# VH-VL binders against f9vpa4r286to426: the designs that were tried, part 6

Target 1, 141 residues: f9vpa4r286to426
Amino acid sequence: VIEEIKNAERVIVIGAGTSYHAGLYFSIELNRLGINSLPVIASEYYNVRSKKGDLVFAISQSGETIDVLQGIRMMRNSGAKIISLTNVIESAIARESDYKIYMRAGPEIGVAATKTFTTQLASILFILSVLKKENLKKMEK

## First folded at step 2 (VH-VL)

Design f16 (framework fv_faricimab_arm2)
Fold by ESMFold2-Fast, scan of step 2:
Parts: sequence; C-alpha cells; structure tokens
Structure f16 (fold): chain C 141 residues (1-141), chain A 125 residues (1-125), chain B 108 residues (1-108)
Amino acid sequence: as target 1 above (141 residues)
Amino acid sequence: QVQLVQSGAEVKKPGASVKVSCKASGYTFTGYYMHWVRQAPGQGLEWMGWINPNSGGTNYAQKFQGRVTMTRDTSISTAYMELSRLRSDDTAVYYCARGTYYDFSRGYYDAFDIWGQGTMVTVSS
Amino acid sequence: SYVLTQPPSVSVAPGQTARITCGGNNIGSKSVHWYQQKPGQAPVLVVYDDSDRPSGIPERFSGSNSGNTATLTISRVEAGDEADYYCQVWDSSSDHYVFGGGTKLTVL
C-alpha cells in the first residue's frame, strides 16, 4: 500500500463529512512529503477527472457511503487504482477496492462522529509515519 | 566508490535466452530501484523495467512483458535481467542503472544516476 | 503513448551556448532528467528533476521545464561536450519511463 501511494502520479482522497476532514488532513500531509494529492468531497466526485496512474484513497467508516461508492466506481472505470479505509469488512466500498485497510476493531466509546474522526486520524497518522520514515532514509549518510 | 559492474558480452542464436548480471558496490543495494535500459546499435535508449531489490517486486515495460524476468540476490548485491525467445532485433547494449531515490521515495520519479558499463548482446544465426 | 520530441541535431561553436529542447504535452508537470552519452560509453546523468545537477557535473549545465517544453542549456560549450543528449520522464498513464529520441550536439 505504501508503495502504491509513493508511486502514484496523484493521490485522490475522497470522503464525506468527518471522513472528508480526515482526508483533507491526509492530502495536505502527502503534499508536504512531495506526493501530489487532491482532496475531494464525495458529493462532488463528478467534478474529478481521473486516469491510469491515479490512486484513489477512499475513506468511509461504514463502507456504504453512496457518494464515495459512486466516486470510486467512476474513477476505477477511468483506470485509477482504489484503496479503501473502512471499519466494515465486506462493505460495498471494501468489496470494490483493489486494496483494503480496516480501521482497528474495538469497543466504541463516546459520540460516534467524534470516535469516527479519531479512528480515521489514527490510521492516517500511522500511514504518514511510515512515509515520513522512508523520506528520511533518502538522506543516507 | 559507488559502481555497477555488468557481465561480459554474449552471442546468442534466435530463440535462446540471455541472462545479464549487474553487481552493485559502494552503497546499500536494497535501498534503491535497479532499472534496465537497452540501446540497439545506432539507436536511442529504451526502458525495459525496474526491480525493487528489497522486496523483489518488478515493473516491466509492456513491450517486454512475458519475455523479460528481473531478479536479484541480496547476499551478493547482484541484479539479473533475463530475456527469452531472443530475436535478431534484440541485438543491443543492455544497461543496468540505479534509481536516484533511496528507499523508493519518489517525490519526483527516479533519475538514473549510476550506470553499469553495458553488456553487448548479439543475436545472430 | 506519451512521446518526447527532440531535434535530431544541434550545432554550436566553442564558447557559445547550446540549447537542446524536449517537447511533450504538459511536460512542465513532469520531472525531466537529462543524459549525456559519448560514443562507446554508458549514459551520464547531467541534470535531474528539471534543474538539479549531480555532484561532479559542471555548473555550465542547467535545465528548465515549463508548459510543453523542457530545455537543457550548456553554456561556454567545450569540444568535450560533443555527445548525444537524451531527455527522460516517467509517464504515469502508461506506467513507463519515456526517453526522447536524442539530440546529437556537434561542436564546430
């Protein structure tokens, strides 16, 4: 997955609501690492032209968000590879993704919307930590 | 200090296979992609593919898919490129070359900063 | 498939400036690398990431890249600069490295 992200011409990060906010953070940090990234609010997926070489990173807690699902279908049909970050095994979004990352299963505590954002950020921070470590290695002594 | 040393010239008959080696020294072999490029006599440069020496993962140019195999042996810091079912138009100098980015960070896609001396492969009857 | 277009030859007098172009659709959005190849020798990277020079390459070599044209500029040209020059990019659409056809630089 890390290799897919590093080698993509462009990483399109698509999500809705709190997932979009987590994706926006991810996209900003990817650009800071020199990885071209475009954050997309899911309801506006039809405004995005994708092609072979693009990688779509789709964030949906339920894996059933209709705008995210329609977005990944459109982009996959244009030649993009799809990575999903979801909490539900075998959800529609997960089933239609080339690569699947599942948020950690565990007891859910507190307000659902806040918990969802926190869990998505934890997953994104882990991915970013790996990418940042790999970036530092290019400064080999 | 950093260098790539390739195996010697080969003469093959049509239908045979050839395996070219590329021994790396002076750097962390597993930290950089290894690319293969060929050049027919009097012609330009043609990219064949790359191998990630750390994972063994490969990416081949469409033209060579099904005929080329790239491998490596990390214990001796050596990459290999095998081309099968040789034709006369496979006559070329074959180069290995190191990608510029350590650990495959590709903020910009690889340039090829260190090249082997080239291996002449002649395919004739 | 993505194509890089170079002039087949460029002639320049010693001490003058040589400019070698590399044309490609929206090439300014790509990272362009330049190689020098002398007869019987392996290519040598002279400019990478549009305008950076590897250690050991004279500052006379420079590059630029914008719009549809990348340019390799060699100032104060010397006889030893006579060689074939190739531009190169990664094309994500075809998952392929693309080389230009090469430009023969003649120093007269």
Scores: ipSAE 0.000, ipTM 0.495, lowest interface PAE 19.5, mean pLDDT 82

Design f2 (framework fv_faricimab_arm2)
Fold by ESMFold2-Fast, scan of step 2:
Structure f2 (fold): chain C 141 residues (1-141), chain A 123 residues (1-123), chain B 108 residues (1-108)
Amino acid sequence: as target 1 above (141 residues)
Amino acid sequence: QVQLVQSGAEVKKPGASVKVSCKASGYTFTGYYMHWVRQAPGQGLEWMGWINPNSGGTNYAQKFQGRVTMTRDTSISTAYMELSRLRSDDTAVYYCARGPYYRSGSYHAFDIWGQGTMVTVSS
Amino acid sequence: SYVLTQPPSVSVAPGQTARITCGGNNIGSKSVHWYQQKPGQAPVLVVYDDSDRPSGIPERFSGSNSGNTATLTISRVEAGDEADYYCQVWDSSSDHYVFGGGTKLTVL
């Protein structure tokens, strides 16, 4: 999954609601690492022109978010590869993704929206930490 | 105040067409899908399809494919549902409903409903 | 096509807990929503995304969803809760919204 992100011509990060905000953070950090990234609010998927060489990083807690699923289908039909970050095994979004990352849900002790954002952010921070370590190895020579 | 207001009751003959309107107010019309659901007298809820008011894209339930057409006019925040080749068993209350709700992470629920439009098909 | 099964009726005494089930193959992998409909009125969303409540819905309404069964639970039932209740999912394989057949809740 890390190599796919590093080798993509562009990483399109798609999500809805709180997932979009987690994705926006991810996209900003990817650009800081020199990886071309575009954040997309799921309801506006139809405005995105995707092509072969693009990688779509789809964030959906339930794996059933309708606009995320429609966006994935449209972009896949245009030649993009799909990575999903979801919480539900065998969900629609997971089933239709080339690569799947599952979130770790902690104890339910907060409001649902806040808990979801925290879990998504933790997963994103882990991915970013691996990408940064790869960068550091490269610098060490 | 978010609300959906539908057109008034219709009486039609078999073979005719009916067009029901649903006017949205109090929110960004293009930010939410509009669904159509019907309910025959004494029966349950039946989903007919949706329209994306932003793109104009539609998705119809298999049962209504070829007979239903959903459109919208963004200048007046109004969605339309036209059902053709009416039969007596199309007699029902037709509802428009907003969904999915994008803000709170609810991605499939219909949170606001119109008051319903009674369509009676009789000879 | 995907099918949701609800019991046609459930009866409870005031102050007791009502449980309305919604059966579907692997429904636990889907998001379940619940609607309340009183005679002559449009449906009202009472529970969404399995267990969340819209603003204005009493905390007595709750939901759960796992395996093949989703459940709407109404605690401390009041006469005003008497209505038809419908469960709903979006089925990605058919790109179709599916409603259960409805359950009439009678408060005795």
Scores: ipSAE 0.007, ipTM 0.629, lowest interface PAE 8.4, mean pLDDT 85

Design f3 (framework fv_faricimab_arm2)
Fold by ESMFold2-Fast, scan of step 2:
Structure f3 (fold): chain C 141 residues (1-141), chain A 122 residues (1-122), chain B 108 residues (1-108)
Amino acid sequence: as target 1 above (141 residues)
Amino acid sequence: QVQLVQSGAEVKKPGASVKVSCKASGYTFTGYYMHWVRQAPGQGLEWMGWINPNSGGTNYAQKFQGRVTMTRDTSISTAYMELSRLRSDDTAVYYCARDYGGRSWYDAFDIWGQGTMVTVSS
Amino acid sequence: SYVLTQPPSVSVAPGQTARITCGGNNIGSKSVHWYQQKPGQAPVLVVYDDSDRPSGIPERFSGSNSGNTATLTISRVEAGDEADYYCQVWDSSSDHYVFGGGTKLTVL
C-alpha cells in the first residue's frame, strides 16, 4: 500500500465531515512529500474526473457513507485503484476497495469519545511516517 | 492456480554474485508486492526485502543494504533477487513470497516459491 | 531492534492441544502471522492478522494476540501437524518484517 501511494500519478483523498478534514491534512502532507494529491469532499465526488494511474484514498469511519461509496464506485469504474481507511470490517466501502486499512486502536490508546477523528489521524500519521522514512532514504542517494 | 516458480540451485565462490528468479503465474503479477526471505541450513526465516512489481520500487532490510538488488520484468511476470559479494554465511535457501494484501499495512505472505538453494563454498 | 521469542520445541500427544507462544514487546498492538514449515518444503501461511485463517487451513488452527504474547493454538493435533512454526510481524520503527526463531512441534 505504501508503494501504491508513492507511485500513483495522483492520490485522490475522499471523505465526508470529520473524515474529509483528516483527508485534507493527509493530502496536504502528501503534496509536501512530492506526491500529487487532491482532497475531495465526498458530496462533490461527481465533479472529479479520475483515470488509470489515479489512486483513491477513501476515509469513512462507518464504511457505509453513501457519498464516499458512490465516489469510489465512479472512480474505480474510471480506472482508479481504491484504498479504504475504515473502522468497520467488511463494510460496503471496505468490500469494494482494492486495498483495505482498518483503523487500529492498540492497548495504549483507549479513547472512546474521540475515536473517529483521533483514530483516523493516528492512522494517517503512521502512513506519513513510513512515507517520510522512504522519501528521506531516496534523498540520501 | 496461483504459483511462484524459482530458478534452480546455485553453487558460488566467496566474492561472487548470485541472481535468483521467481516466475509468477495465475494472478496479476503487478497487483501484489513480492518479498524475498532466506533460511540458512538449520536456521530460521530472515526477511530480505520487497519489490513492488508495478512500480519497481524496493525496500531492503538494513542488513542487506548495498549487497542486494531486487528487480522485475513485467513482460514475463518474473522477479529477481541478486546478492553480491557472497560469503559462506550467505549459504541458504532463498524464497520469494507474495504479499497477501488485506487488513494491515504489511500483510502476511500467502504464496511462496519452492525455494532456491544457494551454496557459497571455496 | 525488535525481537520475537518462541520456545525452541513443544511436544504434544495426538488428539491433545498444542500452544506455541510468540513473545514481543507490546506485540498485541501488531498483526501477527504464523507459518508452518515441514522439512524440505516452503513455509505455509496458517494464521494471519492474529486470528484469521487462509482458505484450506483447518479450523483446528487458531490464534490470539494480547499484551506481550501471541499464541498459535492447534487443537486435536494430528501427526501431520509436526513441523516448525514461525511467528512474524512488521516492525514499523525499523521498516522490517521480523520472524520468531521458530518452534519445533513434535507429535508423539
Scores: ipSAE 0.000, ipTM 0.514, lowest interface PAE 16.0, mean pLDDT 82

Design f4 (framework fv_faricimab_arm2)
Fold by ESMFold2-Fast, scan of step 2:
Structure f4 (fold): chain C 141 residues (1-141), chain A 122 residues (1-122), chain B 108 residues (1-108)
Amino acid sequence: as target 1 above (141 residues)
Amino acid sequence: QVQLVQSGAEVKKPGASVKVSCKASGYTFTGYYMHWVRQAPGQGLEWMGWINPNSGGTNYAQKFQGRVTMTRDTSISTAYMELSRLRSDDTAVYYCARVKYSSSWYGAFDIWGQGTMVTVSS
Amino acid sequence: SYVLTQPPSVSVAPGQTARITCGGNNIGSKSVHWYQQKPGQAPVLVVYDDSDRPSGIPERFSGSNSGNTATLTISRVEAGDEADYYCQVWDSSSDHYVFGGGTKLTVL
């Protein structure tokens, strides 16, 4: 997953609602690392022109967000690779992704929806931490 | 303030079509998916499908595919559910309901319309 | 198709605790929502995402979900809690919302 992100010509980060805001943060940080990134609100997926060399990073807590699902289908048909960040194993978005990242499972005691943004942000921060370490190795060459 | 108001009761003959409306107010209509649920007299709740008011995209329960059509008019913040080829076992109260989370079909139904009684009889 | 099983009825005396179960294969991996419906009225969301309560729903309502059973618990039951209760989940394999058959709660 890290290698795919590092070597993409462009990383399209798609999400809805709070997932879009987590994705916006991710996209900004990717650009700071020299990785060309475009944040996309899921409902506007049809305005995006994707191509081979693009990588789509799709964020959806449920793995069932329809605009995200339709967006990844459209972009995959244009040749993009798909990575998903979801909480639900074997959800529609996960099944239709080339690479899957599942959010860390918290204690199963009826987790509140208010924790969704925190879980997504934690996952993104972990990915960014690995990318930043890889960037340091690259600078040392 | 947030509310869904449905059209009035309908009586239809077998073979006819019925179109139920659901007018949204107090929130951004295009920001939330709208679901349709029905309930036959003395029976439980049955999911029929959803519409994305922003895109017009729909997803129908297999049982209703070929007979149900969901549409919306964003200029008046109104969703519609049309059921064709009515049978007596389509007699039910039909509800529209909003999903709690924006831009997602997934989640609890936090706001419900008052229901529309559709009676199918000869 | 995915099926949710609820007992058709539960009876409790005022002040006692009512427990309404919702059985489903591996339901603990899904988000369960609960609706209260009084005669002639639209359903009202009382518990969502397994255990969260909407604003305005009394603290007496709580939920849990693990393994193959989700439970709606109503403590210190009042006459006004008499209603039909429905559980609900999204089934990803069929792209459908599934409701349980409903449980009629009778107080006394």
Scores: ipSAE 0.006, ipTM 0.543, lowest interface PAE 13.9, mean pLDDT 84

Design f5 (framework fv_faricimab_arm2)
Fold by ESMFold2-Fast, scan of step 2:
Structure f5 (fold): chain C 141 residues (1-141), chain A 123 residues (1-123), chain B 108 residues (1-108)
Amino acid sequence: as target 1 above (141 residues)
Amino acid sequence: QVQLVQSGAEVKKPGASVKVSCKASGYTFTGYYMHWVRQAPGQGLEWMGWINPNSGGTNYAQKFQGRVTMTRDTSISTAYMELSRLRSDDTAVYYCARSHYYGSRTYDAFDIWGQGTMVTVSS
Amino acid sequence: SYVLTQPPSVSVAPGQTARITCGGNNIGSKSVHWYQQKPGQAPVLVVYDDSDRPSGIPERFSGSNSGNTATLTISRVEAGDEADYYCQVWDSSSDHYVFGGGTKLTVL
């Protein structure tokens, strides 16, 4: 998944609500690492022109968010690769993604926006830590 | 005040079409999906489909595919549901309802409903 | 076609706890919403995302969802809670919203 992020011409980070804000943070940090990234509010997916070489990073706690699902379908049809970050194994978004990352927060009986944002942010910080280590190793060569 | 106000009751003959309106106020019309749900007398709720008022994109339940058309007019914050080739078993109360599309607070649940429009199909 | 199963009716005495179930294959992996409908009125959202309440809904209403069963729990039931209750999910496999058949809650 790290190689896909590093080699993408552009990383489109799509999410809704609190997932969008986690994605916005991710996108900003990717740009700081020299990776071209565009954050997208899921409800506005139809305004985005995607193409081959793009990588879509879709964030959806439930894996069932309708506009995220519609967005990834449209972008896959335009040639983009899809990575999903979800909490639910076998959810629609996960099933339709080329690569899947699961938060593994355990079973949920209720949804708390603050908890959701925190678990998404933890996953993003882990990914960023790996990307930063890759950069450091390249410099040490 | 967030509200959805629907058009008045209709009486139609079999084979006719009916077009129900749903006027939104008190919120950004293009920020939420609009759903249509019907309920036959003494029966349960049945989802018919949704329209994204921002894009105009629609998704119809398989049972209604080919007979239902959902549209909207953003200039007057109004959604429409047209059902064609009416049968007597289309007699029902038709509701419009709003959903959040993003997963914060009210995730895809129908949090605001119109008052309902009774459509009676009889010969 | 995904199906949600509810008991047709549940009876409870005032002040007691009512439990309304919603059965579905692996429903615990889906977000369940609950609606209250009184005669001649539009449905009202009472619980969303399994266990959260909209503003204005009394704390007596709660929900849970695990495995193959979701449950709406109404504590300290009042006469005014008498209504039909519907569960609902989004089924991504069919791109459909699915409602349960409804449960008539009678407060006797």
Scores: ipSAE 0.000, ipTM 0.533, lowest interface PAE 15.1, mean pLDDT 83

Design f6 (framework fv_faricimab_arm2)
Fold by ESMFold2-Fast, scan of step 2:
Order: sequence, then C-alpha cells, then structure tokens
Structure f6 (fold): chain C 141 residues (1-141), chain A 122 residues (1-122), chain B 108 residues (1-108)
Amino acid sequence: as target 1 above (141 residues)
Amino acid sequence: QVQLVQSGAEVKKPGASVKVSCKASGYTFTGYYMHWVRQAPGQGLEWMGWINPNSGGTNYAQKFQGRVTMTRDTSISTAYMELSRLRSDDTAVYYCARDLGYSYGRDAFDIWGQGTMVTVSS
Amino acid sequence: SYVLTQPPSVSVAPGQTARITCGGNNIGSKSVHWYQQKPGQAPVLVVYDDSDRPSGIPERFSGSNSGNTATLTISRVEAGDEADYYCQVWDSSSDHYVFGGGTKLTVL
C-alpha cells in the first residue's frame, strides 16, 4: 500500500463528515512529504477530474457511504486505483477497492463519534509514520 | 450473488392502489440507487423514477408525479413502489432495477427484478 | 422531450454481424446503454457507457456512439441472440431516463 501512495501521480483523499476531516489531515501531511494530494468532500466527487496514475484513498467508517462509493466508482472508471480505509470487513467500499485497510480501535475510552475520529486518525498516523521513515532514508542518500 | 426479488402478480380495479415490493440481496442495499421501470403489453420500456435507499430521496418521471410513491425499508433491504388511482392503461409489468452507481442514479441498470404483472380491470 | 429512434426490426443470418442503431440529437455527448429482452423475461444489460460490457456478456457484443447515432454491434450472431434490444440515455435537461422504442432482432 505504501509503495502505491509513494508512486502515485496524485493522491485523492475522499470522505464525508468526520472521515473527510481525517482525510483532510492526511492530505495536508502527504503534501508536506512531497506527495501531491487533493482532499475531496465525498458529496462533491463529481467536480473531480481523475485519470490513470491517480490513487484514491477513500475513508468511510461504515464502508457504506453512498457518496464515497459513487465517487470511487467514477474515479475507478477514469483509471484511478482505489485504497479504502474502513471499519467493516466485506463492506461495499472495501469490496470495490484495489487495496483495503481496516481500522483498528484500542480499548474504549470515549463516546462513539469522538472514538471514530480517533481510530481513523490512528490508522492515518501509522501510514504517515512509515512514509516519514522512508522519506528520511531517501533524504539521507 | 446479487439479486432483486419482486412481489407476485396483482389484479386491481380502476381507482385502487397497488404496492409492489423489491427485495435486494447479495450487495449493500444502501450503496446503489433503485429504479422502477414499467412495460405495457406489447410496448417498450418506460422509466418511472428512482429512490436513493441511503437517504430516502426520490426523483419521479413527470408523467407519474402525484400518483407514484417510492419508499424503502433498510432493515429488510426492500424497496417499494406504490401507484395510486389506477387506470386500465396502468396494466403493465413493473420492474425494479439497480443503478451501477457512478453518477447519482444516472448510470446503467445492471441488475433487474423478475417483474410484477399488474392488471387493472373491472 | 428527448427522443431516441430505433428501427423496429433487423434481420440477420447466423454467423453474420447485426447492427442496431439508436438515433438522438447529439447522442454522442451522452452515455448510451443497451438492454436485451427475450419474451417473458426481464431486460439484461449487454453494453453500458457506450462500449463497456458487464461481466458475463460475450465479447461479440460491442457498442459505439458518435454524433447523432449510437450503434450496438453483435458479431457472429447466434439463434440465442434473437430478442428485443433497447437503447437508453440519461437526459440531463429533463432529469429523466429515455428509452428507445426497441428493435426486434430476427436470426434467419
């Protein structure tokens, strides 16, 4: 998955509600690492022109968000590769993605809405940690 | 296995209402728009409208506006189409069909129900 | 209201190529879908988005769309291809789906 992110021409990060905010953070951090990234509110997917070479990173806690699902289908039809970050195994979004990452929650310590953002952020932070280590090795050469 | 299974044939009198059901299985019901299409005996296909099973939002063909109501029950993955104030020219096979889902219910219909024959006669 | 025009019937010999047209003003700017319907059966999607095929549909089925005419092409026609064929588009100006009148394909 990491190599797909590193080698993409552009990483489109799509999500709705809380997932969009987690995706916005991810997109900002990807740009800081020199990876071209565009955050997209799922309900506005139809305004995004995608093509071969694009990688779509779709965030949906339930894996069933219709705007996210329609977005990834439209972008896949334009040649993009799809990575999903979801909580539900065999959800629609997961099933229609080229690569799947399932979120992991630690012991419960908060309310549902806050906990959902925390588990999404934890997964994103892990991905970013691997990318940052790779980037540091690259800079040292 | 993706499939849509519709309720059985109905015979109604003019002025009555009919409610056809369409039960989805093998996919995420809320992830795809559902369309309703009818076909009168010996005639072509006629689009009636769609429902977004996630939001409950609908869009009806102008011809049926005021007579058709599309609903769904997400707990049993079932869509419904109710047509009121029936006339003899409403005699047709009624189909539900799943939208491919790329463009907010503006794509091809990839999976169809078997059809429900509704006969309107005195 | 937008109108799609299809010939009422097309006849072809087994093994030959059948071409079914769908005429519409500036139809080349729209995505055209094609359905096959056999007597007493529900329609089956055979071509979508002008030229794509659903999984399970033989590669003998293909489509094209340009200008004012979309075409469904069925090569190496078999007796089992005998059916009614319907073209379909989304008409953005009316927010409605429009179907053609249908073409009966007869394999002689």
Scores: ipSAE 0.000, ipTM 0.523, lowest interface PAE 15.5, mean pLDDT 83

Design f7 (framework fv_faricimab_arm2)
Fold by ESMFold2-Fast, scan of step 2:
Structure f7 (fold): chain C 141 residues (1-141), chain A 122 residues (1-122), chain B 108 residues (1-108)
Amino acid sequence: as target 1 above (141 residues)
Amino acid sequence: QVQLVQSGAEVKKPGASVKVSCKASGYTFTGYYMHWVRQAPGQGLEWMGWINPNSGGTNYAQKFQGRVTMTRDTSISTAYMELSRLRSDDTAVYYCARGRIVGATSDAFDIWGQGTMVTVSS
Amino acid sequence: SYVLTQPPSVSVAPGQTARITCGGNNIGSKSVHWYQQKPGQAPVLVVYDDSDRPSGIPERFSGSNSGNTATLTISRVEAGDEADYYCQVWDSSSDHYVFGGGTKLTVL
């Protein structure tokens, strides 16, 4: 999945609600690493023109968020590759995706929205750590 | 009550155009794709295309490319299907249907309009 | 162009089990939906996503999908189940929805 992110002409990060905010953070950090990235709020997917060479990174805890699923379908139809970050195996969004990353949910009970955001950030931070480590190895060799 | 209500029966001459309407109520119109399906007398179901009411984007079956146009008006939650250059073999019942994403990779057509009979005869 | 093949007709006695097949190359990798259509009426969704039922559809209706064949199963068939049944899939390679030719279920 890391190679797909590195080799993309543009990484479109799409999500709704708290997932959009996690995606916005991811997009900003990708740009800081020299990877061209565009954050998209799922409800506004129809304003985005995607094409071959684009990679869509879709964030949806349930894997069933309607606007994210519609956005994925539109962008895939335009030639983009799809990576999903979801919590549910075999969900609609996961099945529509070329690559799947499953979130790690904790056993604790708490405020659902806050816990979801934290879990999404943990996954994003892990991906970023791998990209950063690879970038450093490339520069030092 | 979730429902789709279509315009009434039409009788057209060959070469004419017909525009069928489909008014949605009881749900968020922009949240679901609207599909159009036709059925000639005594024949099976034939998919014509879909419109995304949110974006206005469309996807038409190859057979109807160049003759069909799907539009919508979000202010009145109404979808339209216009078929031009009508031929006698376009005689059919035309249905609109809501596409529901219910954990599937494709739409399930869960709510259907009552159908509009279009007769093309000289 | 993806093609779905259904038998044109199936006959079953009341109280028995009817099985309607839908054949397609690697159909098991696709989500199959089933519609019931009675004369003069619009189709009704009876099974979606291979095996799920909409609210209001009796438990007698079930579905399966694997390999090259999807099946709609109607147990304890009633006279009121007599109808045409259509299977349907989304073909991602062509961006088209495809219907089977339909199967007329006769309850004798």
Scores: ipSAE 0.006, ipTM 0.533, lowest interface PAE 13.8, mean pLDDT 83

Design f8 (framework fv_faricimab_arm2)
Fold by ESMFold2-Fast, scan of step 2:
Structure f8 (fold): chain C 141 residues (1-141), chain A 124 residues (1-124), chain B 108 residues (1-108)
Amino acid sequence: as target 1 above (141 residues)
Amino acid sequence: QVQLVQSGAEVKKPGASVKVSCKASGYTFTGYYMHWVRQAPGQGLEWMGWINPNSGGTNYAQKFQGRVTMTRDTSISTAYMELSRLRSDDTAVYYCARAPKYYDILTGDAFDIWGQGTMVTVSS
Amino acid sequence: SYVLTQPPSVSVAPGQTARITCGGNNIGSKSVHWYQQKPGQAPVLVVYDDSDRPSGIPERFSGSNSGNTATLTISRVEAGDEADYYCQVWDSSSDHYVFGGGTKLTVL
C-alpha cells in the first residue's frame, strides 16, 4: 500500500462529512511529501475525471456510504486503483477496493462523530509516519 | 474471533514431500498476506515466504526457492505450504502467520495472528 | 543478507527490568517487531512498529529503536514473562523478513 501511494500519478482522497475533513488533512500532507493529491467531497464525485495511473483513497467508517461507493465505482471503471479506509470488514466499499486498511473503533462510549474523526486521523497519521520512515530508509541506503 | 488452524503432525521419509494446511476464520482471508515460518527443535524462527491469497502471488526465501510451493483455496479460506525433497534437517515446527497486505493501524506489517504450528519429522 | 543480533540469554529477578537488544546495521531506519514464545507454544506479538503494543499486552512491555540497536524493555518482570524473545524486520533490499536469533529470558 505504501508503494502504491508513492508511485501514483495522483492520489484522489474521497470522503463524506467528517471523513472528508480527515481526507483533506491527508491530502495536504501528501502534497507536502511531494505526492500529488486531490481531496474530493463524496457528494461531488461526478465532477472528478479519473484515469489509469490515479489512486483513489476512500474513507468511510461504515464502508457503506453511498456517495463514496458510487465514486469509487466510477473511478475504478476509469482505470484508477482503489484503497479503502473503513471500520467494517466485508463492507461494500472494502469488497470493491484493491487495497483495504481497517480502522479499529475503540470500546469508548461517547459522541460517535468525534470518535470516528479521531480514529480516522490516527489511521492517517500512521500511514504518514510509514511514508516518512520509508523516505528515511531510502536516504540511509 | 480471528483464528488460524493448522493440520496435524506429519512423519515423512527423506526425499518425500509434505503439505501443511492453514485454515483461516474470523476475517477477510484475501485481505491479508499469509506467511510461513519454521522452527527446528531448539532453534530460532526462520521465515520461508508469503502468499497473497487475493492474487495467488508468492515470494519465497532464497533458501527454499525450488523446494517450496505456497498455494491457497479462497472458497474454504485455507492456505497451503508444500515442501519437497525433504531432508532430516527439515525437521521443524511449521507455522502459518497473518500479516497485513493492507495496513492495519493496530498491527502495522507485523505477524499478529499465528497458527498453532505443525510438527514435521523427517526420519528414515 | 541482513542480520539481526540478539544476546542468547538474559537473567533478571522478579520485579526488576529486563532489556533485550536487537542489533542491525541502520536498524533505526526500519520498523522492528518483537515476539514472545513460551515452550511448546506459537509466538505472540508483544511490540510492533518499534514501540507500539497490541491490545492485551501489558504496559510493562515497551520498545525503542534508534541507530544500530532496537531494545525491548520489560519492566516489573513476572515469572510468567519467562520465554524466548525474537526481534524481526522487513529488509527491502533482499525482499525478506529477518528474525534475530532469539533471547531466552530467565526469571530467577
Scores: ipSAE 0.000, ipTM 0.503, lowest interface PAE 15.0, mean pLDDT 82

Design f9 (framework fv_faricimab_arm2)
Fold by ESMFold2-Fast, scan of step 2:
Parts: structure tokens; sequence; C-alpha cells
Structure f9 (fold): chain C 141 residues (1-141), chain A 122 residues (1-122), chain B 108 residues (1-108)
């Protein structure tokens, strides 16, 4: 996954609701690392022009978010590769993704929404930490 | 062993259609984009288009838009390229080729079919 | 549409170094791949991503890419290296895969 992100012409980060906010943070940090990234709110997927060489990073806790699914289908059909960050193995979004990352969420009694956002952010922070260390390694080479 | 095996040679008349098959084995068919490239006798390689075997999505070179159709059947790991309204200058060897699964800068064709000779003459 | 230019032929003596060029506007910003094609055979990938080699390709095959010119270098050339060589890039602006016209390498 890390190599796909590093080598992408552009990383399109798509999500809905709180997943979009996690994706927006990811996109901003990718740009700071010199990786061209575009955050996309899923309901506005139809405004995005994608092509071969684009990498789509799709965030959906359930893996069934309709706007995210429609967005990745459109972008994949125009040549983009798809990475999904979901919580459900073999969900629709995961099945239609080229690469899959499954986040871990424990039992939820009364704080489900907050915990879901936190696990998405934790996954993103881990990916960013690896990318940052790779960049540091290249600089000292 | 990773390999792509194409259908046999075809002889067609101008105006006809031809459908070439490419059967993949030794890897996950839906994990890699499949391309079609042709080569007229004594000429260079010419890219025709790609299909994503996972989604069925396609992208065709402008020159072939409206005449080419790329499809696949995931149950038998086979890709197809159909070219319609054939002309004599469509006489060529047609290759299927696998693109390395990497996105971004990794757009190389690492595995090629043996080629299918399509001859268009009266 | 993006265009790649190769010399139509290059001749070299056995044991010498062959250099095959691939010219393109700002090609140094793209990843260049190289294919070897012998008569009656399908192309074989010999160099990808400018300078990487697939497993099984001898170390005497190397590549470089800078500015407006990419180069395939074959050192210690052998008779078995006689073939047509094609460079190839992906043009992101058109989403087209572009091949050079090919270079016939003759080992004299």
Amino acid sequence: as target 1 above (141 residues)
Amino acid sequence: QVQLVQSGAEVKKPGASVKVSCKASGYTFTGYYMHWVRQAPGQGLEWMGWINPNSGGTNYAQKFQGRVTMTRDTSISTAYMELSRLRSDDTAVYYCARERGYSGYWNAFDIWGQGTMVTVSS
Amino acid sequence: SYVLTQPPSVSVAPGQTARITCGGNNIGSKSVHWYQQKPGQAPVLVVYDDSDRPSGIPERFSGSNSGNTATLTISRVEAGDEADYYCQVWDSSSDHYVFGGGTKLTVL
C-alpha cells in the first residue's frame, strides 16, 4: 500500500460524513509530503475527473456507503486504482477495491461514532508515519 | 507459470468483425489491467486500449474508439478484443499484455500473449 | 498526442556498448519502459521504471531517463541481443500508452 501511495500521480481521497473529515486530514498531510492529493466529499464524486495513474483512497466504515461506492466505480472505470479503508471484510467497497485496509473497531455501547472516526484516524496516522520515515530515509540515503 | 494464451489466426474480409481471446493463467486475473497492442507487418507496436478485469471498465485509444470493444469473462479468466468494420490496414498481429499491478509510474507490460495474426483481405 | 522518437537502427560490434535513445518532450518526468522483440516473437520487458530490471534480465541491460531523452544501454553486447527495441511511456494528459517507433539493433 505504501508504495502505491508514494508512486501515484495523484491520490484522490473520498469519503462521506466523518470519513470525509478523516480523509481531508490525510489529503492535507499527503500534500505536505509532496504527494499530490485531492480530498473529495463522496456526494460530489461526479465533479471529479480521474484517469490512469490516479490512486483513489476510499474511506467507508461500513464498506457500503452508496456515494463512495458510486464514486469508486466511476473513477475505476476511468482508469484509477482503488485502495479502500473499511471495517467490513468483503463489503461492496472492499470487493471493488484493488487494495484493502481493514480498520479495527472494538465493541461500541454509547460512543460508536467517535470510536469509528478515531480508528479511521489511527489507520491514517500509521500510514503517514511510514511515509514520513520513508521520506527521511531517502533524504539521508 | 504466469502466461497469456491467445486464440488462433483469423482471415477476414473488409467490413467483417474479428474477436480475439486471451486466456490468463498462473495469477489472479482480476488483479491486473489487461491491454491490447497491435503490430502491422514490418511496423511498430500500437496501443489499442485497456480493460480492468475486476470492474469491466475500459479505455480505448482515440483511433479505435467506435470500432473496438474489450470485454472479459472472470469465470474463465479470459479477456476479449473485438474489432469491427475491418479494413485492409487492420492486418496485424494483435497482442494482449498484462500491466504490472502498480499504479502511478508502474505502467509496464510484464507478460505478453503469443499474438494472434489477423489478415484482412478479399 | 504525445510522441516518442527512436533512431530506426543502431549497429554495434560484439562486446561493445549499444545505446538506444528515446526522445520525448519532458520525458524525464515520466517512467520509461523498454521492450525487446525478436522476429516472430512477442515483446519481452527488459527495463521498467527507467532503470529497473525484471527477474531474469542480465545486468548488462540498464536504463536512464533525464530531460528530453531516455536511453537503453546494453553493455558487452552479444549476437543474441539482435532485436527490435521499443520504448514506452504512459501519457497522463491523454491517458494513452505511447510506444516509440522502434530501433533495430544489429550486432556485426
Scores: ipSAE 0.005, ipTM 0.523, lowest interface PAE 15.2, mean pLDDT 83

